VHH binders against q9y6x5. Designs and how they scored, part 5

Target 1, 379 residues: q9y6x5
Amino acid sequence: LPPKLLLVSFDGFRADYLKNYEFPHLQNFIKEGVLVEHVKNVFITKTFPNHYSIVTGLYEESHGIVANSMYDAVTKKHFSDSNDKDPFWWNEAVPIWVTNQLQENRSSAAAMWPGTDVPIHDTISSYFMNYNSSVSFEERLNNITMWLNNSNPPVTFATLYWEEPDASGHKYGPEDKENMSRVLKKIDDLIGDLVQRLKMLGLWENLNVIITSDHGMTQCSQDRLINLDSCIDHSYYTLIDLSPVAAILPKINRTEVYNKLKNCSPHMNVYLKEDIPNRFYYQHNDRIQPIILVADEGWTIVLNESSQKLGDHGYDNSLPSMHPFLAAHGPAFHKGYKHSTINIVDIYPMMCHILGLKPHPNNGTFGHTKCLLVDQWCI

## First folded at step 10 (VHH)

Design uc52
Fold by OpenDDE, look of step 13:
Structure uc52 (fold): chain B 379 residues (1-379), chain A 121 residues (1-121)
Amino acid sequence: as target 1 above (379 residues)
Amino acid sequence: EVQLVESGGGVVQPGRSLRLSCAASGFTFSRYAMHWVRQAPGKGLEWIGNIYHSGSTYYNPSLKSLVTISRDDSTNTLYLQMNSLRAEDTAIYYCARHYWGEARTSFFDYWGKGTLVTVSS
């Protein structure tokens, strides 16, 4: 039988939550599998971009999902979480579920993973759920496990997405131990449900399962605000994205806009597109706006009229607070092995290897995950 | 203070049309995308559509043929034109301001109080 892989994402699960809170179910999962303690995600550290990086192995500039909010000046199209189903935005890359499904005697399934309810390169998962935040984890899990167990052709790759603890992180801030403890307990219980369901169906021993996340969360405060309206009139630019990485589309001369913003705050770096640091791999895409503003960790870019969250993400991808974790269990993985760090783009070539797929060109390094796999040499 | 006030709701017969309005105040209306959302009795929130500051519109595919969203930036007003109303369109209709929010969590920062539309023969 072909190998099977379930990829699970708990949005906004900061890596150090594992150190600061109790996760009986997840720890048991890890004990019987592997853990990568820190996953360096891609810049910007947002949901759509990083989820797509996981399944493509590409930096954001390469796969074209460069933010949760995008604007294409040529087509005048908008991308946001309310309108994310236009293949135009996704077709600059080929996600793994498409690659998998194009193989003979294989199909893919998805429960609300970003991009899975969109035909990409004229291919959509054989089984998928349209995104609906009101659908319970249980229902999502039931569908995924049903498809994994009863599909023909068999589902060999599946994705499962859940919105927590990201939503709560934004609401309470990651440093709210009382509220976050409650939230994270629920997450652990969901993991317990997942494992139990797999065992009940007889899938547990043969299914490879990856539990990961797209980004972490940092604490924000009313005392750490950067007000753009204090630096530049709104008539001089169009705002495409706001915080913590603002995307600026000038309505006047770009240089003039830049000069008005460059000294706006000591806690914000202002970049012309061509001057964006190479380490971000966030330059070579037309969807990246002419000017970007990058706030320091914990600082929030605001407008006079905007609201504020207590937690946020999207900051420099080198910050530990932005990093998620990766845990895995199954025939492909060692038992009781812990690894310090990988890049998020490294997940793709690993998954391809597990599934026996030829990977598309990507930015991942298979060598970074070899120690997690039983069939590889770990030097 | 940011305020959104919906109006135009009421009781209408099936097959009729209705135009809802949302009056915005307390912010620069023209710089924000705006959304319409509804909640039917006993059901969850349903996204209807939005209009960006550029004028570009996007709709829920299930409702696209029946609704049109427009805006007047000179009067800070958002509109929802609904045609061929059915009983299942009975709901409280809300306008909401777009925020550059997090995907799958919250992309609205302010809501109106809503206006009730009842479609009944």
Scores: ipSAE 0.732, ipTM 0.879, lowest interface PAE 0.8, mean pLDDT 95
Fold by ESMFold2, look of step 11:
Structure uc52 (fold): chain B 379 residues (1-379), chain A 121 residues (1-121)
Amino acid sequence: as target 1 above (379 residues)
Amino acid sequence: EVQLVESGGGVVQPGRSLRLSCAASGFTFSRYAMHWVRQAPGKGLEWIGNIYHSGSTYYNPSLKSLVTISRDDSTNTLYLQMNSLRAEDTAIYYCARHYWGEARTSFFDYWGKGTLVTVSS
């Protein structure tokens, strides 16, 4: 029968949580499958961009979801979590569920992965849930397993998204051991429920399952604030995104805005778009604003206000605190294998291989993931 | 101190129109996108729509033809016009301030206390 893949994301799951907290269910999943200890994600290390990078294999500049908050000056369109449904934003790439379901005798299912409720290139996931944060993990899982078992043409690729530990990571910070231990135990229980449900339904032995995340989380503090209003009159620019990567659209001469900002704080790098470091792969898209501000790890850019966040993400993708993990189990994967690192863009060509799909042009390298797979010779 | 105060709620008959206001203070209102959200008794939060500083508006598709959001930056006031009210529109209505850069786990950073709208038989 055709190979099947379930891709699961627990948002904001920092890689070193595996070392610092107890995960009996996840560790059992890893023991019988594979682990990648660190996934090097893409800059900026935000939710929508990195979830789209996983399913397209592209850097953010190439797939066009360059932040959680965007503005397009030509069309005057805004993008945010509350208005993310316009295909305009998503159409610069073809995500794997579109490629999958356009093949004969295949369909795709989705429980709230970013973009799966949008008709990208006039194609929406064959089965999907409209995003609603109030829907329980159990209901998301019930829908996914129903579709995996009861669809014609069969569902061969499915996605499942959950908002934790990201929400709690923002609220408490990753250093709050008491609260994060409670939150992470709940997440491990959900992973246990996932595995048990798949076993009960007879899916476990023949379904490939990837459990991963989009980014990590770093500790914030009231002692680490960068006040933009202290450096520049707010009338000189339009703010498109704030922290930790601010997106600045100048209203006056661009060089004047840059000069007012460049010495604002030693804990912030200020880039003209053309000067953004090449290693970020974050320059060649019109949605990237003329000036960006990149706060140092744990620093928060504010508008003459205190910050309510105790944890944040979006920082430089070289930072270990921004890196998620990847675990996988199923007939395509080795058992008991650990790998140190891959790039998040490498997940896409690996998934295409597992599903027998020809990947679209992308930034991933299949060779980086071949040691995870039973059908590949690893050196 | 950021404050958001809704007003204009009350008991209305089905089919009528109602305009809610949200008075904002303690921040530069004109810089922020603003939202309306409601919560029916015993149900979760339902996003109604927003308005950006540019005047661009976005609406929940299920409510799009029934609501209009506007703002007056000179009086720091956000408005929600509701038409053709139905019993299912009974809820507490909140205004909320948009915070950039968050997704899926977003919390609006400031909320009003809400104003109750009751659509009676």
Scores: ipSAE 0.611, ipTM 0.844, lowest interface PAE 1.8, mean pLDDT 93

Design uc68
Fold by ESMFold2, look of step 11:
Structure uc68 (fold): chain B 379 residues (1-379), chain A 121 residues (1-121)
Amino acid sequence: as target 1 above (379 residues)
Amino acid sequence: EVQLVESGGGVVQPGRSLRLSCAASGFTFSRYAMHWVRQAPGKGLEWIGNIYHSGSTYYNPSLKSLVTISRDDSTNTLYLQMNSLRAEDTAIYYCARDYWGEARKSFFDYWGKGTLVTVSS
């Protein structure tokens, strides 16, 4: 019987929430397992790109999900939350659930992880839920645990996605202690319910569980707006994505558009594609537009409108405010071990190791996660 | 001052066609993807489809053969053409403006008040 793994994401769970708020259930989970205090995610620090990086071990330029909003000028195809099911967008990589279920006597299950309701390489998760934000955490968990317990061939890899605390982080901002305390208490209660359900079903001792997130959250303000329309006529370009990383497709000469933008705000960096810093690993994909605009932390790019956001993400991945955490428990993991940092792309080769899968070529480094695992030498 | 105003609803016989309009104001309409969404009595919201700035359209698979979305950027107007109407197409029909860069939340930042379509013999 192969080892089993459940991968759980709470969207927008900023790493330092663990220090600044109370998590009795998550703290008990960590006490009996491992914690990585900061996970350095990939640029841009957005939901679809980072969830796909976790399950492929690839930078965004390599897996092709380079933003939550994309446009391909040749095929005239669009990608967005409302239009995310065309395999065209996802097929530049092979996510772990596809590799897993193509092994003999294995299947995969999914409760709403980005991409799991798409037939990637003509293969969709063996058991899955179509995305629906109205489905409760309890129902997602009930489906996942039913599939883990009752499937033939057995489910050996399962995913579970939840939209909080990201939704509330956007609404209130991470500095709203009162509202974020209430939201994060609800999240901790869900983690408690998860652990209790796994114990009641007899799964807890033999199931590896990873609880992680895709990105953090930073405070925004009406006093930190960059009005793009005051710098450039909207007729000179097509806007593919807006904030905090704008994707600009010039309608006129690219250098002319760049020159109109380069001095728009001291709180925004303007890059020609070839000038995007190498540390972003965000250059070598046709879906990355010829010009990108990168707002400073806490700044919002707007189109001559006010902003309704109090919190946002998508900024430079070197910013601690953009970093999630990772906690894990199960037979593969040490007990009571804390680790300072890994890269989000390192999670994929670690998961492949736990499951006994041969990883596809990827950007992760297995050595970065060795100290988390009982079967590895730790320095 | 973003405003979306649907029109063209009413009572219509089964098997007939109907075209709904959505008049947009207070923003540069040609920059935005636009959506149609409906809500039947006692049911949740159902996404019908969208149209991007490029003219590219995407549809709910269950409705694909029955509907066509178009736009006229010169008049800031979004259209929904519905063919072969059925009793189950009775609903309030809304237009909505897409917004960039977010996933897995309600990401239509502005909605119309809707127009009622009643399909009955």
Scores: ipSAE 0.558, ipTM 0.810, lowest interface PAE 2.2, mean pLDDT 93
Fold by OpenDDE, look of step 13:
Parts: sequence; C-alpha cells; structure tokens
Structure uc68 (fold): chain B 379 residues (1-379), chain A 121 residues (1-121)
Amino acid sequence: as target 1 above (379 residues)
Amino acid sequence: EVQLVESGGGVVQPGRSLRLSCAASGFTFSRYAMHWVRQAPGKGLEWIGNIYHSGSTYYNPSLKSLVTISRDDSTNTLYLQMNSLRAEDTAIYYCARDYWGEARKSFFDYWGKGTLVTVSS
C-alpha cells in the first residue's frame, strides 16, 4: 500500500507552549514519534503565507502568497481572508496535494487547509471541505478519517486545519496563563480525539501524522503602539496590510513617502522594496508593495481608529515567539527522537519523500529532516 | 466611539426583496472594508460578503446571486440588497468593520447590534 500522510495544523501554536503548559495527549504522541522543538517559519509570519510554504517548500516571494492581505496593481485584485478563492493568487506554485493527486491511484483530501478549496493549476483535492469556521473539529476529523479509510482511489495525503490557539492568542495574549491554559487544554483534547479516532479505525499504525503550526504569537500592549497617522497623511498612500508588517502603496512619490515614514518610530524598520533584507526572502514578487514597515516584536502598527489585539504574529521570522513546532508519528518516523530546529520549508521535501513524490523545485533542504526518518542516515 | 447601526429589517414574504442599511460613525468609513454577516436561528455565523474601500465586492458563493453589497462613503452607509428572499434567509443581519482580518478567521473589530429579517408567508 502506498504510504499515507496526514498533515495537521493548529494555527498559531507557539513552540514554547510545549514547555510552559501540559499536553498529555500531545506528549504521548511525541513519545511515540518525533519532535522538532522549533520551526523557523517564513517571513512574514502569517497564516496564509506559512501554510502555503509548508505545502510548497517555497519562500513567500516564490509561491506568491506574500501576506494575508494582498493587492495586485496590474489586475487590481485584492486578496484577503474573505476573498482567497481566486486561483490567480495560488497558481504561482504547486502544492503537494496537487502533486499527490496527479499520481495514479492516489487522491488527496483536505479539511480547510488554506488553498485546498481552490482549484490550483486546474486541480482541486478529490475530497475537501469549503472553509467554514463554524464546523467543529470533530466533523472535520470525521470527514478526513472517512476519506482516509474509504476512498477510491485511496487518499494518500490529507490535511486538517484548526483555528486555535491562534484566535485565542490574539484575544487573550500568549502571556495570559489562565485563559491560554484553558485553550491549550482543549487543543490537547482534540489531539487526543484525533489519536483515538485513528486507533478506532485501525489507521494509527500505518498512517504518518504530522502535527504542526504556521506561527507563534507575541504579547502586544497598549503601551507599544506605532501610529502611522502621526507620521504621514493617509491621503499619501494606500494601506494594503497593516501590522506588524505594513504594506504601503504610495500615492505620491515613493521617496517622499519613505522619508515621511523612515523615522516614524525607533521600533519600526522601514524598507524600500529593493532594500528589504535578503534573509527574509521577501523581495522578488510583484505582490510585495514598494514600501514595507516592520514593527519590532510586540509593537503594533495602528491607525487612529484601529483596534488592538493582545497577541499578534507576523514579525521577524527569526524571533522565537514566532516559531511553531512539529511533531510526527508513523512508520516513516523514529520513536522518541527530538530535534532542535528546522526551517518550515524543509517540511515539503520531507513529505514528498514520505509519499514517494518527486518534489517541485523548492527552498527546503531534505538533509535537515533526515534524522527524523527511519529510512535515512542521520549524521 | 465607533458605532455601526443596522436598519431595514422586518417581516417579508418569500420572493420579495429587501435592502438593509448600516450607518457607520466614529471612524473614517471610507478607509475600511465592511462586511455583512448573518446568523439564522440555531445556526452559526454566516459570512455574506464584503466591500473594500476601493468598492470591490466579494460574496459568499452560496449567496452571490441573491445579494449585492454597496457603500456610500459620503453618508457613511453600507448597504445589503437581497433579492428573491426565502425562508432560510431568516436571520439577524450584522454589519461589521474589517480590521485586517486574520487568514481564515475574519477579524471584525466592531459589529452592529443587528437587524432581524424574517421571511415568512
């Protein structure tokens, strides 16, 4: 039988939650599998971009999902969480479920993973759920496991997405021990449900399961605000994305806009597109706006009428608070092995290897995950 | 203070049309994308559609043919035109202000109190 892989994402699961809170179910999962303690995600550290990086192995500049909110000046199209279904935005890359499905005697399934309800390169998952935040984890899990168990051609790759603990992280802030303990307990219980369901169906021993996340969460405060309106009139630019990385489309001379913003705050770096640090791999895409503002960790870029979250993400991808974790279990993985760090783009070539797929060109390094796999040499 | 006030709801017969309004105040309306959402009795929140500050509109595919969203920035008003109403369209309708929504989790920083639409013969 072809190998099977289930990729699960709990949005906004900060890596150090594992150290600061109790996860009986997840710990059992890890005990019987592998753990990568820190996953360095891609810049910007947002949901759509990083989820697409996981399944493409590409930096954001390469796969074209460069933010949760995007604007294309040529087509004048907008991308947002409420408008994400236009293949135009996704077609700059080929996600793994498409690659998998194009193989003979294989199909893909998806429960609300970003991009999975969109025909990409004229291909959509054989089984998928349209995104609906109101659908319970249980229903998503039931569908995924049903497809994994009863499909023809067989589902060999599946994705499962859940919105927590990100939503709660934004609401409460990651440092709220009381509320976050409750939230994270629920997450652990869901993991328990997942494992139980797989065992009940007889999938547990043969299914490879990856549990990961797209980014972490940092604490924000009313005391750490950067008000753009204090630095530049809103008539001089169009705001495409706001915080913590603002995307600026000048309505006047770019240099003038830049000069008005460059000294706006000591806690914000202002970059012309061509001057964006190379380490971000966030330059070579037309969807990246002429000017970007990058707030320091924990600082929030605001406008006068803006509300504030108590937690946020999207900051420098080198910050530990932005990093998620990766745990995995199944025939492809060792048992009881812990690894310190990988890049999020490294997940793609690993998954391709597990599934026996030829990877598309990507930015991942297979060598970084070899130690997780039973069939590889770990040097 | 930011305020959103929906109006135009009521009891209508199936097949009829209805236009809802949302009056915005306390912020620069023209700078924000706005959304319509609804909640039917015993059901979860359903996103209807949105309109950007540019005027571009996007809709729930399940409702696209039946709804039109527009805005008047001079009067700070958001509109929802609904046509060919059905019993299943019975819900409380809310307008909400977009604040750079999180992926797959629309983040609305302000909501109206809603207006009830009842479709009944």
Scores: ipSAE 0.033, ipTM 0.538, lowest interface PAE 2.7, mean pLDDT 93

Design yd103
Fold by OpenDDE, look of step 11:
Structure yd103 (fold): chain B 379 residues (1-379), chain A 119 residues (1-119)
Amino acid sequence: as target 1 above (379 residues)
Amino acid sequence: EVQLVESGGGVVQPGRSLRLSCAASGFTVSSNWMGWVRQAPGKGLEWIGDIYSGGSTFYNPSLKSLVTISRDDSTNTLYLQMNSLRAEDTAIYYCATGKDYYSRGFDYWGKGTLVTVSS
């Protein structure tokens, strides 16, 4: 049988939630499969960029989705969660579902994974759902499993996306044990439903399933605010992306804007584009604005407005609070094996291997995931 | 230098409980993932369970009800609590850890401690 792979993302599932809360279903999933405790995601640690990194194996500067909100100065185009359908933004890379569909007798399916409802390189997923946050997990799961089970040509790669626990993390903050316990229990139940559905359909034994996330969540507070209006007049710049990594487009001389911001707060680093630290791999793209502001963990960049978020993400990708996890199960994976850490870009070459796809050039390292796979030599 | 020293093994009657200790040196147990493995006579290595730096624990499903892994950060010690021991639990028990975050399995092992379950 041709290999099949289902990639599932629970947005904003911080890795240490596994430590602090109970996940009977997920734990069972892990026990019968593999776990990577921490996944180092890409900078910035936001939803669209990291989801695209998972399926391309590329840093953000390479795949071109550099934030949830972007602006291209040449075309004057804007990108946002409400305006993400223009292939212009996605075409700087080739996601795995496109590669998969270019193979003979294969098709891809997607339930609201970022970019899957957009024709990329003139190719759209054979089966997909337009993004709608009101659609239940159950409906998404039903569609995905139907496509995996009944499609011709067969669906060999599928994605499933869910907005929790990110939304709740923003609302309650990750340190709210009462509310987050409730939310995370629901997530575990959904995982249980997923597994049960696959078993019921006879897919479980032959389907490779990866459960992961794009980023974590850090606790924010009204006591940790960085007000840009205290440092610079808003008429001097355009804000392309906000907290915790603000993208600044100067309306006056860049140097003047930089000088007004560089000492705005001890809890914020200000970078000219060319001075962005190399470790971020966040420099070589025209969509990255001339000035980037990076708030310290737990700090929020604001204008003359109060933040209502008690949790946020997008911070330095080296922070543990920003890291998600990866669990996997299926014929390709060992049983009862654990690994400490991989990079999020490492997922792509692994998935390509599982599916027998030739990977596009990417920033992942296949060697980091070899021990997860039964067909690989692991020392 | 990384060192792991198991202790607590011995002869025990069926149905009894036993707690094994693993004294770690050269690294901090709370900062690393740790595990227990055993080898019965004439058999291969069997994974028992492990504990992550964050405190999460995972167990072999066949042994979950009988074992508990814990650690004491203050003493840099790993523990394996075993309950309701059976003859088939007779084995050399090893504690182990990985070399780094990208380690492929266990890299460092103790010398092991023998547990014999016999009436």
Scores: ipSAE 0.009, ipTM 0.304, lowest interface PAE 8.6, mean pLDDT 94
Fold by ESMFold2, look of step 11:
Structure yd103 (fold): chain B 379 residues (1-379), chain A 119 residues (1-119)
Amino acid sequence: as target 1 above (379 residues)
Amino acid sequence: EVQLVESGGGVVQPGRSLRLSCAASGFTVSSNWMGWVRQAPGKGLEWIGDIYSGGSTFYNPSLKSLVTISRDDSTNTLYLQMNSLRAEDTAIYYCATGKDYYSRGFDYWGKGTLVTVSS
């Protein structure tokens, strides 16, 4: 009987929320399974890139989803949240649901994970929901459990995506204890309902469940703005993405644009593409623009002097505020084990191992996750 | 002891609405999953829907538009609202719950309340 896996993401769930807020249901999930306290995600620490890194095991430069807003200079194509369905953007990698459903007697299901409603390499998830943020968590879970129970060929890999606590983290900021306590309590209630629903339906004992996130959230402030128009005329460049990692396509001499930007703020690093630090693994893709600007933690790059956001993400992936957690439960996982750190790209080869899939070439290291798994020797 | 007592049944005309109650004792109504099931004369059990500790609800697709499950934590009571009742809705209606965290399905059942839909 093939093993089954449900991959769940609660967007923007910062790792230290686990110790700073109460999660009775998630803590029960962890107690009966495993926890990775700290997952080092990929730069830039944005939603589309990190969700695709989880399911491909690749750095952003390798899978081609390098930001939430992108430009390809060769084809002159633009990518954004509202036009993310062109397979062109996604085809530089093969996500796990494609590999899974191409196996004999297997299918994949998806409730709104980024890319699952796109025909990647002419292959779309066997069962999926078109993205619509108005669809409740309950309806997403109902579809996933229906597909896990009733599909032929059987669904062996399923994904479920939820927009919180990211949406509220942007709105209130992670330091707003009153509002974030209410938001995070609701998320814990949803996790409790997810587990109870799986139990009621008889799925819980034999289904592997991973609960994770793509990134964290840091506090922003009106006192921490970098006004780009104050240091360079907008006619000198095309802005592909703004904050906290700006993507700059020069319209004039690149060195001149760089020189105007490099002293714009002490709270922003300015990189020529060839000078981007190697530790970012963010250089070798045509979609990465010739100049990037990386704001310091909690700083916002703006064109005017205001911002509606009180929290943001996308910053340097070495920052603990950008890191999510990973919890897992199921037949493949130990019970009551806590692990300090993995890289987000390590999740893919672990999932392939659990499902008995041959992983595509990737940047993950299976050895980093061995201690989570019952069938592996842990050193 | 866990006890579930349904009420609110009776004779009702077609096209009308009816709300059933399930008084729970021996546990907190929000501590585990609870649900509604019915049995029409000469038929098997038909699942209506569930409510979970966090408030999530799930329904039989054939009944989804006709029923609503809710609860009141202050009175420890589960409800089933039924609308646009039809003759085929004549049944004994049961509330049920899981035993504990390790259960699957329903372990405790009420005695049921009869709903008769007739002119």
Scores: ipSAE 0.476, ipTM 0.816, lowest interface PAE 2.8, mean pLDDT 92

Design yd108
Fold by OpenDDE, look of step 11:
Structure yd108 (fold): chain B 379 residues (1-379), chain A 119 residues (1-119)
Amino acid sequence: as target 1 above (379 residues)
Amino acid sequence: EVQLVESGGGVVQPGRSLRLSCAASGFTVSSNWMGWVRQAPGKGLEWIGDIYSGGSTFYNPSLKSLVTISRDDSTNTLYLQMNSLRAEDTAIYYCATGKDYYSLGFDYWGKGTLVTVSS
């Protein structure tokens, strides 16, 4: 029988939460499996881009989901969390569930993972849930486990997505110990439910499970605002994506817009598209706008309206506050092994290996995850 | 079918005011991004301003003091009020919209209305 893999994402789970809070269920999961303490995600460190990087192994410039909000100047199309169903945005890459499903005697399932409710390369997951934030984790879990257990052809790859602790991180800020303790306890309980359900169905011993996240969270403040209206008139540009990495589409000469913004704040770097640092791998895509603004950690780019977020993400991907973790359990993984760091794009070739899939060209390095796997030599 | 029909153009003396109208059909003006552009003889297109569904207006800085964009939801009409007209304001004036609220370019155009400022 082909191997099975369940990929779970808890949105916005910062890596150091594991050090600062108690997770009895997750720690037990880790004890019997593996942990990567820090996962360096892709720039920009936002939800849609990073989730797609996990399942494609590509930098954002390559897979084409370069932000949560995008604009294509040729087609005049707009992408957002409320408008993400057009395959146009996703077809620049092939996610793993498509690759998996195109194999004989295999199918894929998804519970609200970004892109899974869209036909990509004319292929949609055999089983999926339309995104609905009101649907409980339990219902999502029940559907996923049902599909893993009873489908024909068998589901060999499944994804499960949950919006916490990201939503709460935005609301309370990651430094709110009281509220975040409550939120993170609930997350641990959900992990407990997941493990229990798998055990009850007899899936636990044979199913590979990865628990990870797309990004962390940094503390924001009303005292750390960058008001663009103080630097440039709204008539000179269109804002395609906002804080902490703003995408600017000039309505006038690009150079003039750049000159008005370059000295707007000492806490913001302004880049022409061609001058974006190479380390970001965020240049070679037409969907990246002519000018990018990158706020320093904890700073918020605003217009004449104030931000109500006490936490945010999307910042420089080298910042520890932006990094998630990865834990895994199953027959493919060692027990009781901890690893320091991998890149988020490294997850894709690992998953392909586990599933026996030929990976598409990607930016991941299989060698970075070899030590996690029982069938590989650790060098 | 989306249609935009400009009206109100003509010959006007310098210093006078003029209000242009854009009658929209096939879509709701208040639900879409709308804009005005003009083209003077021998020149390229010049952006005048736009209005968003929420009512926010943005203007070309060079024209901001001279123009006001508004709309009437009941008649599904867009307006451009121009004051203190000058000879250099002579142009064909177009109203335009995108395909939807998020369109940032002009996809639909009226046929335009000619404004001639002459003494």
Scores: ipSAE 0.000, ipTM 0.256, lowest interface PAE 13.5, mean pLDDT 93
Fold by ESMFold2, look of step 13:
Structure yd108 (fold): chain B 379 residues (1-379), chain A 119 residues (1-119)
Amino acid sequence: as target 1 above (379 residues)
Amino acid sequence: EVQLVESGGGVVQPGRSLRLSCAASGFTVSSNWMGWVRQAPGKGLEWIGDIYSGGSTFYNPSLKSLVTISRDDSTNTLYLQMNSLRAEDTAIYYCATGKDYYSLGFDYWGKGTLVTVSS
């Protein structure tokens, strides 16, 4: 019976929600396992990039999923939410489910984690669901638990993705206490159901479970808009991605476009690609455009229009509002241990250790997570 | 004391739909794991499906397209909706729950309600 791991993401779950809202089921999960209070994610703090960073241990520049909307100038290909199945985009890295199922007597299963319905390096998760946001959490959980119980070779690594609280965070904003309390209560109920289902099936005591997220959420406002059309004619550039990190492909001399934008707003930083701060690790990939615009927290970049969203993410990864949490339970983990912070790229080498996999070259540091694990000397 | 009382059974024509109710007392239906089980004449118990405290539902695969489990917290009632009834659906239908949130099986059962599918 090899070690088994279930990796669960609740999209957009800001770390401080744990302190500001009631989570009886999640808190009981934490009490019997471990908590990392803040996970420092990768820039840009968007869904596709950060989910891929979790499972590859790589910065976005290294794994190639650098945004939710991308352009590759060499191939002239465009990537979007509606066109994300081309392996071309994903093949710059090897996610853990591929490495896992290539091991002797092992399978991987997936319930809608980003990339798991794509044949990356001609390898797709052994069991998977095609992405469909209308499929309930219950059905995703049913499929995952059925695969964990009934597969030959056995499923040793499984993923489960849920779109909330991200969807509601965008719609209401994180400061809408009444609506977010309802949303977060529902999520806690789903966590309770997850644990109860695993216990009922006899999986709970011997399955390692990580519950985490990709990013947080910050409050937006109609009073905090940056109107690009006020600063530059749209004919001077192609817009690859808009907010809160705009990706600008100049149609004229790059320096000229930069000069038109650099004083556009005191609430926006404008970077030439080579001037992007080194701490972002967001420079060395052809899919990163020649100019990026980074809005201050809570500011929205628009094209002479209002914004529908009341919450957003994608901002500087040093912002606490962008940070998720990580909780874990299982035979590999201590009980009742709390840890202050790790980097999101550290999750990959930890998972490889738990599963007995040799990690691919990555940006994570195993030492950052050793104190979570029962088989490691924490010093 | 936990009590479960099923109702809505009776004689029904083939092809029709029927909704069974389970009135609960001694606990809140949303605080426990609950389910439906049936027993046809001369046969063993057949699990129909569950609803967990958080609202997640799981069904016997052979019945999944034919049944729906729901609950109403304001009336403390669990429901079983059954569609396209056939003669083989003739059975005593039981509502059941675990003793608490962490129970691994059904600890409390109702007395059942008889459903007879006959012309």
Scores: ipSAE 0.000, ipTM 0.464, lowest interface PAE 10.7, mean pLDDT 90

